# VH-VL binders against p08169r482to628: the designs that were tried, part 7

Target 1, 147 residues: p08169r482to628
Amino acid sequence: LLCGVSDGKQRFDLSALARHSELEQNWEAVDGSQREAEKKHFFINICHRVLQTGQARGCPEDAAVCAVDKNGSKNLGRFISSPTREKGNIQLSYSDGDECGGGQKIITNITLMCKPGDLESAPVLTTSRADGCFYEFEWRTAAACVL

## First folded at step 18 (VH-VL)

Design x1
Fold by OpenDDE, look of step 18:
Structure x1 (fold): chain C 147 residues (1-147), chain A 120 residues (1-120), chain B 107 residues (1-107)
Amino acid sequence: as target 1 above (147 residues)
Amino acid sequence: QVQLVQSGAEVKKPGASVKVSCKAFGYTFTDYYMHWVRQAPGQGLEWVGWINPNSGGTRYAQKFQGRVTMTRDTSISTAYMELSRLRSDDTAVYYCAREPWYSYGFFDSWGQGTMVTVSS
Amino acid sequence: DIQMTQSPSSVSASVGDRVTIACQASQYIRSYLNWYQQRPGKAPQLLIYKASSLQSGVPSRFSGSGSGTDFTLTINSLQPEDFATYYCQQSWKIPYTFGGGTKLEIK
């Protein structure tokens, strides 16, 4: 699997967003639509499984996206597909998460959009499907800009 | 006032099982993970595992995998730890301790401890 | 597993003294380090969490410092009730692990 994508002569490298060492921290997003006590925390890694450290210490080993709430931790998807370019952005799809009913497994899509000069911003949750089977994040980051 | 009250001392033979209870008072039982920590006589503290009282999900230290079972009864705000195939080196005071479900991993309240003695 | 090493294993001091206890982690754990006090025959009690945050109700003479791998618990002006065993605990990674303890005895 690649941690980047090529579209013609344009190359994109998401490696800068990857957290490989336990010295580093996962990317974090919070569902702000809930009360503090009911907030769901999301931990995201790029092209790598979530680091099982800190607040993500209970996350499943193979999760690239992990959700933590009062019920515990869930695998929202694994890094088993390379990024693609769609509509001028970079699309990352994490699949094969935990079972969410009816034989379905959770899928998480991350849309990365170019924001020059910004490698510090975190992803933002944009969609949380009611059945718990699908999540979407938008991420404005310099890593999504053409090299 | 937050209080964790554990069951009384146990004396068991090797190979037997023991089940310790921990009843929570003064707070929302399902808002905190319940951990179990043991302490052999004159020794330090050893983490056994945790249970999420809300979901029933558990996480055990590898050392106790296959021998420990943590459960809970939310209707009476009680957590249980069962340890099977007991050995002499399982002799210890067993503590329940709560951790906020989203925290830096500290135990802000402890039970009084339950002494479990394993002897032939 | 992350090993936690406390030093010293025991220390003798007098009321009013300043005492420092060290805790070292075998790997980087950021600030996920907690300190507990255990009096004889009693359950542990939380003193410090997140390396330096004082737990509610704990006297201000207790303080924690450090980050990464090296941490310190400091007790200023020891009181009679402070003679106990102290443990550090990391919560950076599962399994949680504790230091071996430091027994603070009265001189």
Scores: ipSAE 0.918, ipTM 0.955, lowest interface PAE 0.4, mean pLDDT 96
Fold by OpenDDE, look of step 19:
Structure x1 (fold): chain C 147 residues (1-147), chain A 120 residues (1-120), chain B 107 residues (1-107)
Amino acid sequence: as target 1 above (147 residues)
Amino acid sequence: QVQLVQSGAEVKKPGASVKVSCKAFGYTFTDYYMHWVRQAPGQGLEWVGWINPNSGGTRYAQKFQGRVTMTRDTSISTAYMELSRLRSDDTAVYYCAREPWYSYGFFDSWGQGTMVTVSS
Amino acid sequence: DIQMTQSPSSVSASVGDRVTIACQASQYIRSYLNWYQQRPGKAPQLLIYKASSLQSGVPSRFSGSGSGTDFTLTINSLQPEDFATYYCQQSWKIPYTFGGGTKLEIK
């Protein structure tokens, strides 16, 4: 699998968002919609499994996206598909997460949008489907800009 | 006042099983993970595992995989730890300890401990 | 697993003394380090969490410092009730692991 995407002559490298060392921190998505007692914490590692450290220490080994709440940790998807270019943005799709009912497994989509000069902003949760089977994040980052 | 009350001392033969209980008082049982930590006589502390009281999800130290089972009864705010195929080196005081579900992984309250003696 | 090494294993001191206990992690653990006190015949009690945060109800003579791999517990002006065994514990990774303990004895 690639941690980047090519669209014609345009190349994109997402490696700056990947966390490989336990000296680094997972990305934590922003979600201000929940009360603290009911809050879910989302940890993301773009081209690698979530580091099982710190607040993500209980996350499943194979999860690239992990949710942590009062019920524990859930695998929201695995990194088993390379990034694609769609509508001028970069699309990441994580599948084969934990089962969420009816034999369906959780899927997570992340849309990366170019924001020049910004490699520090966090992803934002935009969709959490009521059945718990689907999540979407938007992430404005310089990593999504053409090289 | 927060209080964890454990069951009494146990004496078992090698190969037997032991089940220790830990009843929680003075707080919301489901807001904390329940951990188990043991201490052999004159020795240090050893982490056994945890249970999430909401989901019943567990994580055990590899050393105890296949021999330990942690359960809970939320209706009575009680956690249980069962250790099977006991051997002499399982002799220890077993503690339950709570951890906030989202924290830096500290144990802010402990049970009084349960002495488990394994001898022929 | 992350190994936690405490030093010294034992120390003798007098009431009013200043005592420092060291804890070293075998790898980087950021600030996920906690300190406990265990009096003879009693369960451990939390003193410090997140390397330097004082647990509610714990006397201010206790303090924690450090980050990464090296941590220190300091007790200023020892009191009679402080003679006990102290343990550090990491919560950076599963399994949680403890230091070997430091027994603080009266001189």
Scores: ipSAE 0.909, ipTM 0.951, lowest interface PAE 0.4, mean pLDDT 96
Fold by ESMFold2, last read:
Structure x1 (fold): chain C 147 residues (1-147), chain A 120 residues (1-120), chain B 107 residues (1-107)
Amino acid sequence: as target 1 above (147 residues)
Amino acid sequence: QVQLVQSGAEVKKPGASVKVSCKAFGYTFTDYYMHWVRQAPGQGLEWVGWINPNSGGTRYAQKFQGRVTMTRDTSISTAYMELSRLRSDDTAVYYCAREPWYSYGFFDSWGQGTMVTVSS
Amino acid sequence: DIQMTQSPSSVSASVGDRVTIACQASQYIRSYLNWYQQRPGKAPQLLIYKASSLQSGVPSRFSGSGSGTDFTLTINSLQPEDFATYYCQQSWKIPYTFGGGTKLEIK
């Protein structure tokens, strides 16, 4: 598996966003529910499983995205496919997450968009499908800019 | 106001099973993970595992995997721990303890403990 | 698993003394460290969470400090009810693990 993509003229490398070390922290997003009991915390890594530490300590071992809420933690997808180009942006599609009904497994897409000069931004949840089987994040970051 | 009340002491022979209960009072049972922690006589504390009372999901310390089962009944705010194939080194006080579902992993209330003695 | 090492194993002190108890983690745990007091024959009681946050109802003579791998619990102006065993516990990774304990005795 690659943590980048090339399309002849352009090369992209997302490895600066990967978190490997105990001194690092997973990327995090929150689905801003007004009630604490319905609040969902998302822990995200790039090209790597989430670090099972801190608030993500209960996350499943191979999750690349993990959701934590009052019901526990869920695998929202594994890093088993390389990133691709998608409409001028970069997409990571994490698949083979936890079961979510009808034999389906949860999938999470992260769309990364070039934002020069900003490597410490955070992903933003843009889609949480009602059946619980699909999640989408957008992320404006310098790591998504052409090399 | 917050209280965790455990079932009484048990004496068992090696190879048997034991099931300990922990009834919760004075708080919303489903806002907290329920943990089990044991303490052998004169020894320190050892984490056994947790159960999420909403989903019923569990996580166990590796040394208990395959021998411990944690369950709950939300209608009576009660958690259970069953330990099978008991050995003499399972002799300990077993505590239930609660942890807020999103926290720095601390136990802010404990049951009184249940002594489990395993002897022939 | 993360091993937690407490020192000293026991300490003798007098009412009014200041006592410091150390806890060391075998790997980085940031501030996911909690302290408990256990009186003889009783369940443990939470004192400090997140390394330095005082639990509600715990006297201000108790304080915690540290981050990373090295942590301390300090008891200022020791009182008769403080003679007990103290445990640190990490919650950075599963399984949660405890230090071996520090027994605080009357001199």
Scores: ipSAE 0.835, ipTM 0.919, lowest interface PAE 0.6, mean pLDDT 93
Fold by ESMFold2, look of step 18:
Structure x1 (fold): chain C 147 residues (1-147), chain A 120 residues (1-120), chain B 107 residues (1-107)
Amino acid sequence: as target 1 above (147 residues)
Amino acid sequence: QVQLVQSGAEVKKPGASVKVSCKAFGYTFTDYYMHWVRQAPGQGLEWVGWINPNSGGTRYAQKFQGRVTMTRDTSISTAYMELSRLRSDDTAVYYCAREPWYSYGFFDSWGQGTMVTVSS
Amino acid sequence: DIQMTQSPSSVSASVGDRVTIACQASQYIRSYLNWYQQRPGKAPQLLIYKASSLQSGVPSRFSGSGSGTDFTLTINSLQPEDFATYYCQQSWKIPYTFGGGTKLEIK
């Protein structure tokens, strides 16, 4: 598995976003709920499983995205596919997450968009499908810019 | 007042099983993980595992994997820990302890402890 | 698993003394370090969470400090009721682990 994509003339590499050591922290997003008891916390890694530390300590092994809420921790998808080019952006699709009903497993898509000079901004949750089977994040980052 | 009340002391022979209960009072049972921690006589504290009472999901320390089962009954706000194939080094006081579901992993209330003695 | 090492294993001190107990983690745990007091025959009680946050109802003579791997519990102006064993505990990774304890004896 590769942490980048090349279309023969343009090269992209997301590796700067990957977190590997316990000194580093997973990327985080929150669903925007004001109430603590209703909040869902998302822990995200790029091209790597979530670090099972801190608030993500209960996350399932091999989750690349993990949701933590009052019900516990859920695997929202594994890193089992390399990033692709999608309509001028980079898409990373994490699949084979936890079961979410009807024999389905959770999938999370991350759309990464070039933002020169910014490796610090975090992903933003844009879609949480009502059946709990699909999540989307958008992420503006210098890592999504052409090399 | 928050209170965790555990079942009484038990004496078991090697190879038997024990099931300890922990009844919660004074708080919303499903807002907190329930943990089990044991302490052998004269020894320190050892984490056994947790259960999320809301979902029933569990995690166990590896040394207990395959011998411990944690369950709960939310209708009576009670958590259970069952330990099977007992041996003498399982002799300990077993505590339940609660942790808020999104916290820095601290135990802010403990049961009184249940002594489990395993002897021939 | 993260090994937690406490020192000293026991301390004898007088009322009014300042006592310091050290706790070291075998790997980085940021500030996911909690302290408990256990009186003989009783369950542990939370004193400090997140390395330095004082639990409600705990006297202000108790304080915690540290981050990363090295942590300290300090008791200023020791009182007779502080006779107990003290444990640190990490919650950075599963399984949670405890230090071996520090037994504090009042003269």
Scores: ipSAE 0.813, ipTM 0.913, lowest interface PAE 0.8, mean pLDDT 93
Fold by OpenDDE, fold request of step 21:
Structure x1 (fold): chain C 147 residues (1-147), chain A 120 residues (1-120), chain B 107 residues (1-107)
Amino acid sequence: as target 1 above (147 residues)
Amino acid sequence: QVQLVQSGAEVKKPGASVKVSCKAFGYTFTDYYMHWVRQAPGQGLEWVGWINPNSGGTRYAQKFQGRVTMTRDTSISTAYMELSRLRSDDTAVYYCAREPWYSYGFFDSWGQGTMVTVSS
Amino acid sequence: DIQMTQSPSSVSASVGDRVTIACQASQYIRSYLNWYQQRPGKAPQLLIYKASSLQSGVPSRFSGSGSGTDFTLTINSLQPEDFATYYCQQSWKIPYTFGGGTKLEIK
């Protein structure tokens, strides 16, 4: 699997967003639609499993995207597909998450959009399907800009 | 006032099972993780595992996997720890302790402890 | 697993003294370090959480400091009830692990 995308002559390197060391921190997003005491927290590590440290310590070992709430931790998807470029953006798809009913497994999509000079902003949750089987994030980041 | 009340002392033979209970008072039982920590006589503290009372999800220390089972009854705000295939080195005081969810992993309230003695 | 090493294993002091207990983690754990006091025959009690936050109801003579791998519990002006065993505990990774304890005895 690649932590980047090649589209013709254009190359994208997402390595800057990957966290490998426990000295680093997972990317975190929060579902702001919930009450403070019950807010769901999302931990994301592109091209790598979520670091099982800190508030993500209970996350499954193979999760690249993990959700933490009052019910515990869930695997929202594994990094088992390379990123692709779609409509000028970069698409990440994480599949084979925890079972969410009817034999389905949770899938998470992340759309990376180029934001020059910004490697600090965190992903934003844009979709949380009611059945709990699908999540979408938007992430404006310099890593999504052409090299 | 927050209070965790555990069941009484147990004396078991090797190979037997023991089930310790921990009843929570003074707070919403499902808002906190319930941990179990044991302490052999004259020794330090050893983490056994946790249960999420809301979902029933558990996480055990590898040392106890396959031998420990943590459960809860939310209707009576009670957590249970069952340890099977007991051996002499399981002799210890077993504590339940609560941890706020999404916290820095501290135990802000403890049960009084349950002495489990395993002896032939 | 993360090993937590406390030092000293035992310390003798007098009422009114200042005592410092060290706790070292085998790896970086940020501030995911908690301190407990255990009196003989009693359950542990939380003193400090998140390395330096004083638990509600705990006397201000207790304080915690440190981050990363090295942490310190300080007890100012020891009181008779402070003679007990103290444990540090990391919650950075599963499994949670405790230090070996420091027994604070009366000199």
Scores: ipSAE 0.927, ipTM 0.959, lowest interface PAE 0.4, mean pLDDT 96

Design x1
Fold by ESMFold2, look of step 19:
Structure x1 (fold): chain C 147 residues (1-147), chain A 120 residues (1-120), chain B 107 residues (1-107)
Amino acid sequence: as target 1 above (147 residues)
Amino acid sequence: QVQLVQSGAEVKKPGASVKVSCKAFGYTFTDYYMHWVRQAPGQGLEWVGWINPNSGGTRYAQKFQGRVTMTRDTSISTAYMELSRLRSDDTAVYYCAREPWYSYGFFDSWGQGTMVTVSS
Amino acid sequence: DIQMTQSPSSVSASVGDRVTIACQASQYIRSYLNWYQQRPGKAPQLLIYKASSLQSGVPSRFSGSGSGTDFTLTINSLQPEDFATYYCQQSWKIPYTFGGGTKLEIK
């Protein structure tokens, strides 16, 4: 598996966003539209499983995105597919997460958009499907810019 | 007033099982993970595992995997820990302790402890 | 698993003294370090959480400091009721682990 994508003319590499060591932290997002008892906290890694540390300590071992709420921790998708190009942006699709009903498993898509000069930004939750089976984040970052 | 009240002391033979209960009072039972921590006589503290009372989901220390089972009954705000195939080195006080579901992993209330003695 | 090393294992001091207890983690744990007091025959009680935050109802003579791997519990102006064993505990990774304890004896 690759942490980048090439369309024959342009090359992209997301490796700068990957978190590997105990001194690093997962990327984080919060669903701030809900009451305290219903809040979800999201822990995200790029091309790598979530670090099972800190507030993500209870996350499943193989999750690349993990949600933590009052019911515990959920695997929102694994890194088992390389990034792809999507209309000038990069899409990373994490699949084979926890079961969410009817034999389905959770999928999370991250759309990464070039923002020159900004490598410290964070992903933003844009979709949380009512059936709990699909999540979508958008992320403006220099890592999504052409090499 | 927050209180965790545990079942009474148990004396068991090697190879038997024990089930300890922990009843919660004075707070919303499902707002907290319930943990189990044990302390052998004259020794320090050892984490056994947790249960999330909402989902029933559990995590156990690897040492206990396969012989510990944690359960709960939310209708009576009670958590349980069952330990099977007991051996003499399982002799300890077993504590339940609660942790807020999103915290820095601290135990802000503890049960009084249940002494489990395993002897021939 | 993260090993927590606590020192000293025992300390004897007089009322009014200042005592420090050290706790060292085998790897980086940021500030996921909590302190407990256990009096003889009693369950542990939370003293400090998040390395330095004082639990409600705990006297201000107790304080915690540190980050990363090295942490300290300080007790200023010791009182007779401070006779107890003190444990540090990390919550950075599962399984949670505890230090070996420090027994504080009042002279």
Scores: ipSAE 0.788, ipTM 0.910, lowest interface PAE 1.0, mean pLDDT 93
Fold by ESMFold2, fold request of step 21:
Structure x1 (fold): chain C 147 residues (1-147), chain A 120 residues (1-120), chain B 107 residues (1-107)
Amino acid sequence: as target 1 above (147 residues)
Amino acid sequence: QVQLVQSGAEVKKPGASVKVSCKAFGYTFTDYYMHWVRQAPGQGLEWVGWINPNSGGTRYAQKFQGRVTMTRDTSISTAYMELSRLRSDDTAVYYCAREPWYSYGFFDSWGQGTMVTVSS
Amino acid sequence: DIQMTQSPSSVSASVGDRVTIACQASQYIRSYLNWYQQRPGKAPQLLIYKASSLQSGVPSRFSGSGSGTDFTLTINSLQPEDFATYYCQQSWKIPYTFGGGTKLEIK
């Protein structure tokens, strides 16, 4: 599996966003649209499983995105597909997450958009489907810019 | 007033099983993980595992995998820990302790402890 | 697993003394360190969480410091009721692990 994409003329590499070391931290997002007791916290890694440390200590081992709420931790998708080019952006689709009903497993898509000069931004949750089976994040970052 | 009240002391023979209960009072039972921590006589503290009372999901220390089962009954705000195939080095006081579901992993209330003695 | 090492294992001190207890993690745990007091015959009680945050109802003579791998618990102006064993505990990774304890004897 590659942590980048090439379309013959342009090359892209997301490796700067990957977190591997116990001294590093997962990327984080919070769904603050509900009461504190129902809040959902998201831990995200790029091209790598989440680090099972700190607030993500209970996350499943192979999750590349993990949700934590009062019911515990859920796998929102694994890194089992390389990123692709989508409408001038980069899409990373994490699949084969936890069961979410009807024989379905959770999928999370991250759309990464070039933002020169900004490697410290965070992903933003844009979609949380009502059936609990699909999540979407958008992420404006210099890592998504052409090499 | 937050309280965790545990079942009484147990004396068991090697090879038997024990089930300890922990009843919660004075708080919303499902807002906290329930943990079990044991202390052998004259020894320090050892984490056994946790249960999430909402989902029933558990994590156990590797040492106890295959011998411990944690359960709960939310209708009576009670958590349980069962330890099977007991041996003499399982003799300890077993504590339940609660942790807020999203925290820095601290135990802000403890049960009074249940002595489990395993002897021939 | 993360090993937590406490020192000293025992300390004898007088009322009014300042006592420090050290706790070292075998690997980086940021500030995921908590301190407990266990009086003889009683369950442990939370003193400090997140390395330095004082639990509600705990006297201000207790304080905690440190980050990373090295942490201390300080008791200023030791009181007779502080006779107890003190434990550190990490929550950075599962399984949670405790230090071996420090027994504080007042004399």
Scores: ipSAE 0.824, ipTM 0.916, lowest interface PAE 0.6, mean pLDDT 93
Fold by ESMFold2, fold request of step 21:
Structure x1 (fold): chain C 147 residues (1-147), chain A 120 residues (1-120), chain B 107 residues (1-107)
Amino acid sequence: as target 1 above (147 residues)
Amino acid sequence: QVQLVQSGAEVKKPGASVKVSCKAFGYTFTDYYMHWVRQAPGQGLEWVGWINPNSGGTRYAQKFQGRVTMTRDTSISTAYMELSRLRSDDTAVYYCAREPWYSYGFFDSWGQGTMVTVSS
Amino acid sequence: DIQMTQSPSSVSASVGDRVTIACQASQYIRSYLNWYQQRPGKAPQLLIYKASSLQSGVPSRFSGSGSGTDFTLTINSLQPEDFATYYCQQSWKIPYTFGGGTKLEIK
């Protein structure tokens, strides 16, 4: 698997966002629109599994996105597909997460958008489907800019 | 007031099993992970594992994997730890301890402990 | 697993003294380090969480510091009730692990 994509003459590389060692931290987003007891915390890595440390210590080993809430930790998708070029942006689709009913497994899509000069921004949750089977994040970052 | 009350002392022979209970009072049982920590006589503390009381999901220290089972009954706010194929070096006080479900991994309340003695 | 090493294993001190207890992790744990006091025959009691945050109801003579791998617990102006065994515990990674303990005795 590749942590980048080429589209005609343009080349993109997301590897600066990958977190590989325990000295680093997963990226994090929260769903703050709910009461504290119903809050969900999201731990995200790029092109790599979530690091099982700190607040993500209970996450499944193979998750590339992990949700932590009052019920424990869930695998929201694994890194098993390379990123793709989508309408001027980069898409990562993490699939084969935990079961979510009807034989389905959770999928998470991350849309990465070029934001020059800002490598350490944060992903934002934009969609949480009611059946619990699909999540979307948007992420404005310099890592999504053309090389 | 928050309180964790454990079942009484147990004396077992090697090869037997023991099941210890921990009843919670004075708080919302499902807001906290329940952990088990043991202490051999004159020794330090050793983490055994946790159970999430909402999902029933568990995580065990590797040395206990395959010998320990943690369960709970939310209708009576009670957690259980069962340890099988007991050996003399399982002799210890077994504590239940709670951790808020999203925290820096600390135990803010402990049960009084249950002495489990494995001999002969 | 992350090994937690405490020093000293025991210390003798008088009422009114200041003591420090060290705890070292075998790898980086940021500030996921908690301290407990255990009086003889009793369950442990939380003193400090997240390296330096004082638990509710714990006297202000207790303090904690450190980050990364090296941590200390300081007790200022010892009181008779402080003579106990002290444990550090990491929660950075599963399994949670404890230091070997430091027994604080009256001189």
Scores: ipSAE 0.812, ipTM 0.911, lowest interface PAE 0.6, mean pLDDT 93
Fold by ESMFold2, fold request of step 21:
Structure x1 (fold): chain C 147 residues (1-147), chain A 120 residues (1-120), chain B 107 residues (1-107)
Amino acid sequence: as target 1 above (147 residues)
Amino acid sequence: QVQLVQSGAEVKKPGASVKVSCKAFGYTFTDYYMHWVRQAPGQGLEWVGWINPNSGGTRYAQKFQGRVTMTRDTSISTAYMELSRLRSDDTAVYYCAREPWYSYGFFDSWGQGTMVTVSS
Amino acid sequence: DIQMTQSPSSVSASVGDRVTIACQASQYIRSYLNWYQQRPGKAPQLLIYKASSLQSGVPSRFSGSGSGTDFTLTINSLQPEDFATYYCQQSWKIPYTFGGGTKLEIK
C-alpha cells in the first residue's frame, strides 16, 4: 500500500500526517452535534492504524479510525486501500470496520484538500450516517498539496 | 453512597471453576467499566480484565484469555467474573472496581474483595 | 506490557515526617498514572489520578508529581492513619499494570 497518489501529472504524499510512535498522538475529532454525555470521540490516523494509547487504549488493533463512546470502542475502518484522486482532492477510504447490521461493515472516507502552509490542522466530521455504517471527514492540510 | 458488594469467599479444588459476583449500588451501572483485579496473598495487584456493562464488550489480560469470562446483568446492576480450570496459583482476593467510561483509567470505587482459595 | 517499578519496597517513618515514594514506568505513559492506598485487610482506595489530581476526600498532605516515566507520591505530614501499602498503576495501555507496592510503617 502507498500513502500517496499519482495521476500521471501530479504526485501527492500524505505520509507527514501518519502517526507511528507512542510519543505521538492520534488525530482527534468530536461529533459536535451531540450533548457532552452522548458524544463520540474519534481517533484517526493516516495510512496507519490508530495508536492504542491514552483515551484510545481500548481501540481495536487494526482500526485506522476508532470511535469511543459509552458503549466502548469501535473500528470505523482499516487502511487496506491506497488514497485516490477525487474531483481535485484526495480521498482515503478506510473500510472493513466493525459490523453495523445487515452484514455491512463500517466505512470511513476522509477527503483531504490542499491548504498551503498548514500541516497541523485537524480533520472535521462532516457525515455520520444514522445507521452507523458510514462516516466522512474533511481535512484541509498542506499534506494534500501537490509535490 | 457508591458501593460495590461482592459474593462470599470460595474454596475450590484444582480444575474447578468459580464465579464471583459484584453488585453495584448508588450510581448508574452502565456509565462505568467494571474491572476485575486480583491480589495473591502477600503480593501486589494484577489486572484481570474489564467489561463494558452497557454493551457487554470485554477485554482480558493475555494470561487469562481462554480461562476467564466476564458477564453482567444490567437489570440487577451486577457484574460477574468466572475463572475456569483453576490452579493453586489462582488463589487470591478478587476485587471488582469501576472506571468511568471516558477517563484517565482510574478505579474510583472497589468491592470488598472475594477470597478464592484453590487447594486439594 | 508496561512494567511499573516502585521504590522503596518498604519504609519506616515517624508521625510528621515527609515520605516520598517513587514509581517508574518501563515505557512512556504521559500522565496516565494513578496512586492507591491499601490499608491492611481492605480494598485499595484511589488517592491520586492523572499523576497529580487529588481524588475527592483525600487530605491535601498527599501530592503526586511526574510525567513520562518517572512519578512521585509525597506525604508531607505523615499521620498514624497513613500506615498502609501504596501502589501506582498505569492506564496508558492495556493491560493496566501496577507497581509492586510500598509498605509504609509508622515507627
Scores: ipSAE 0.828, ipTM 0.917, lowest interface PAE 0.6, mean pLDDT 93

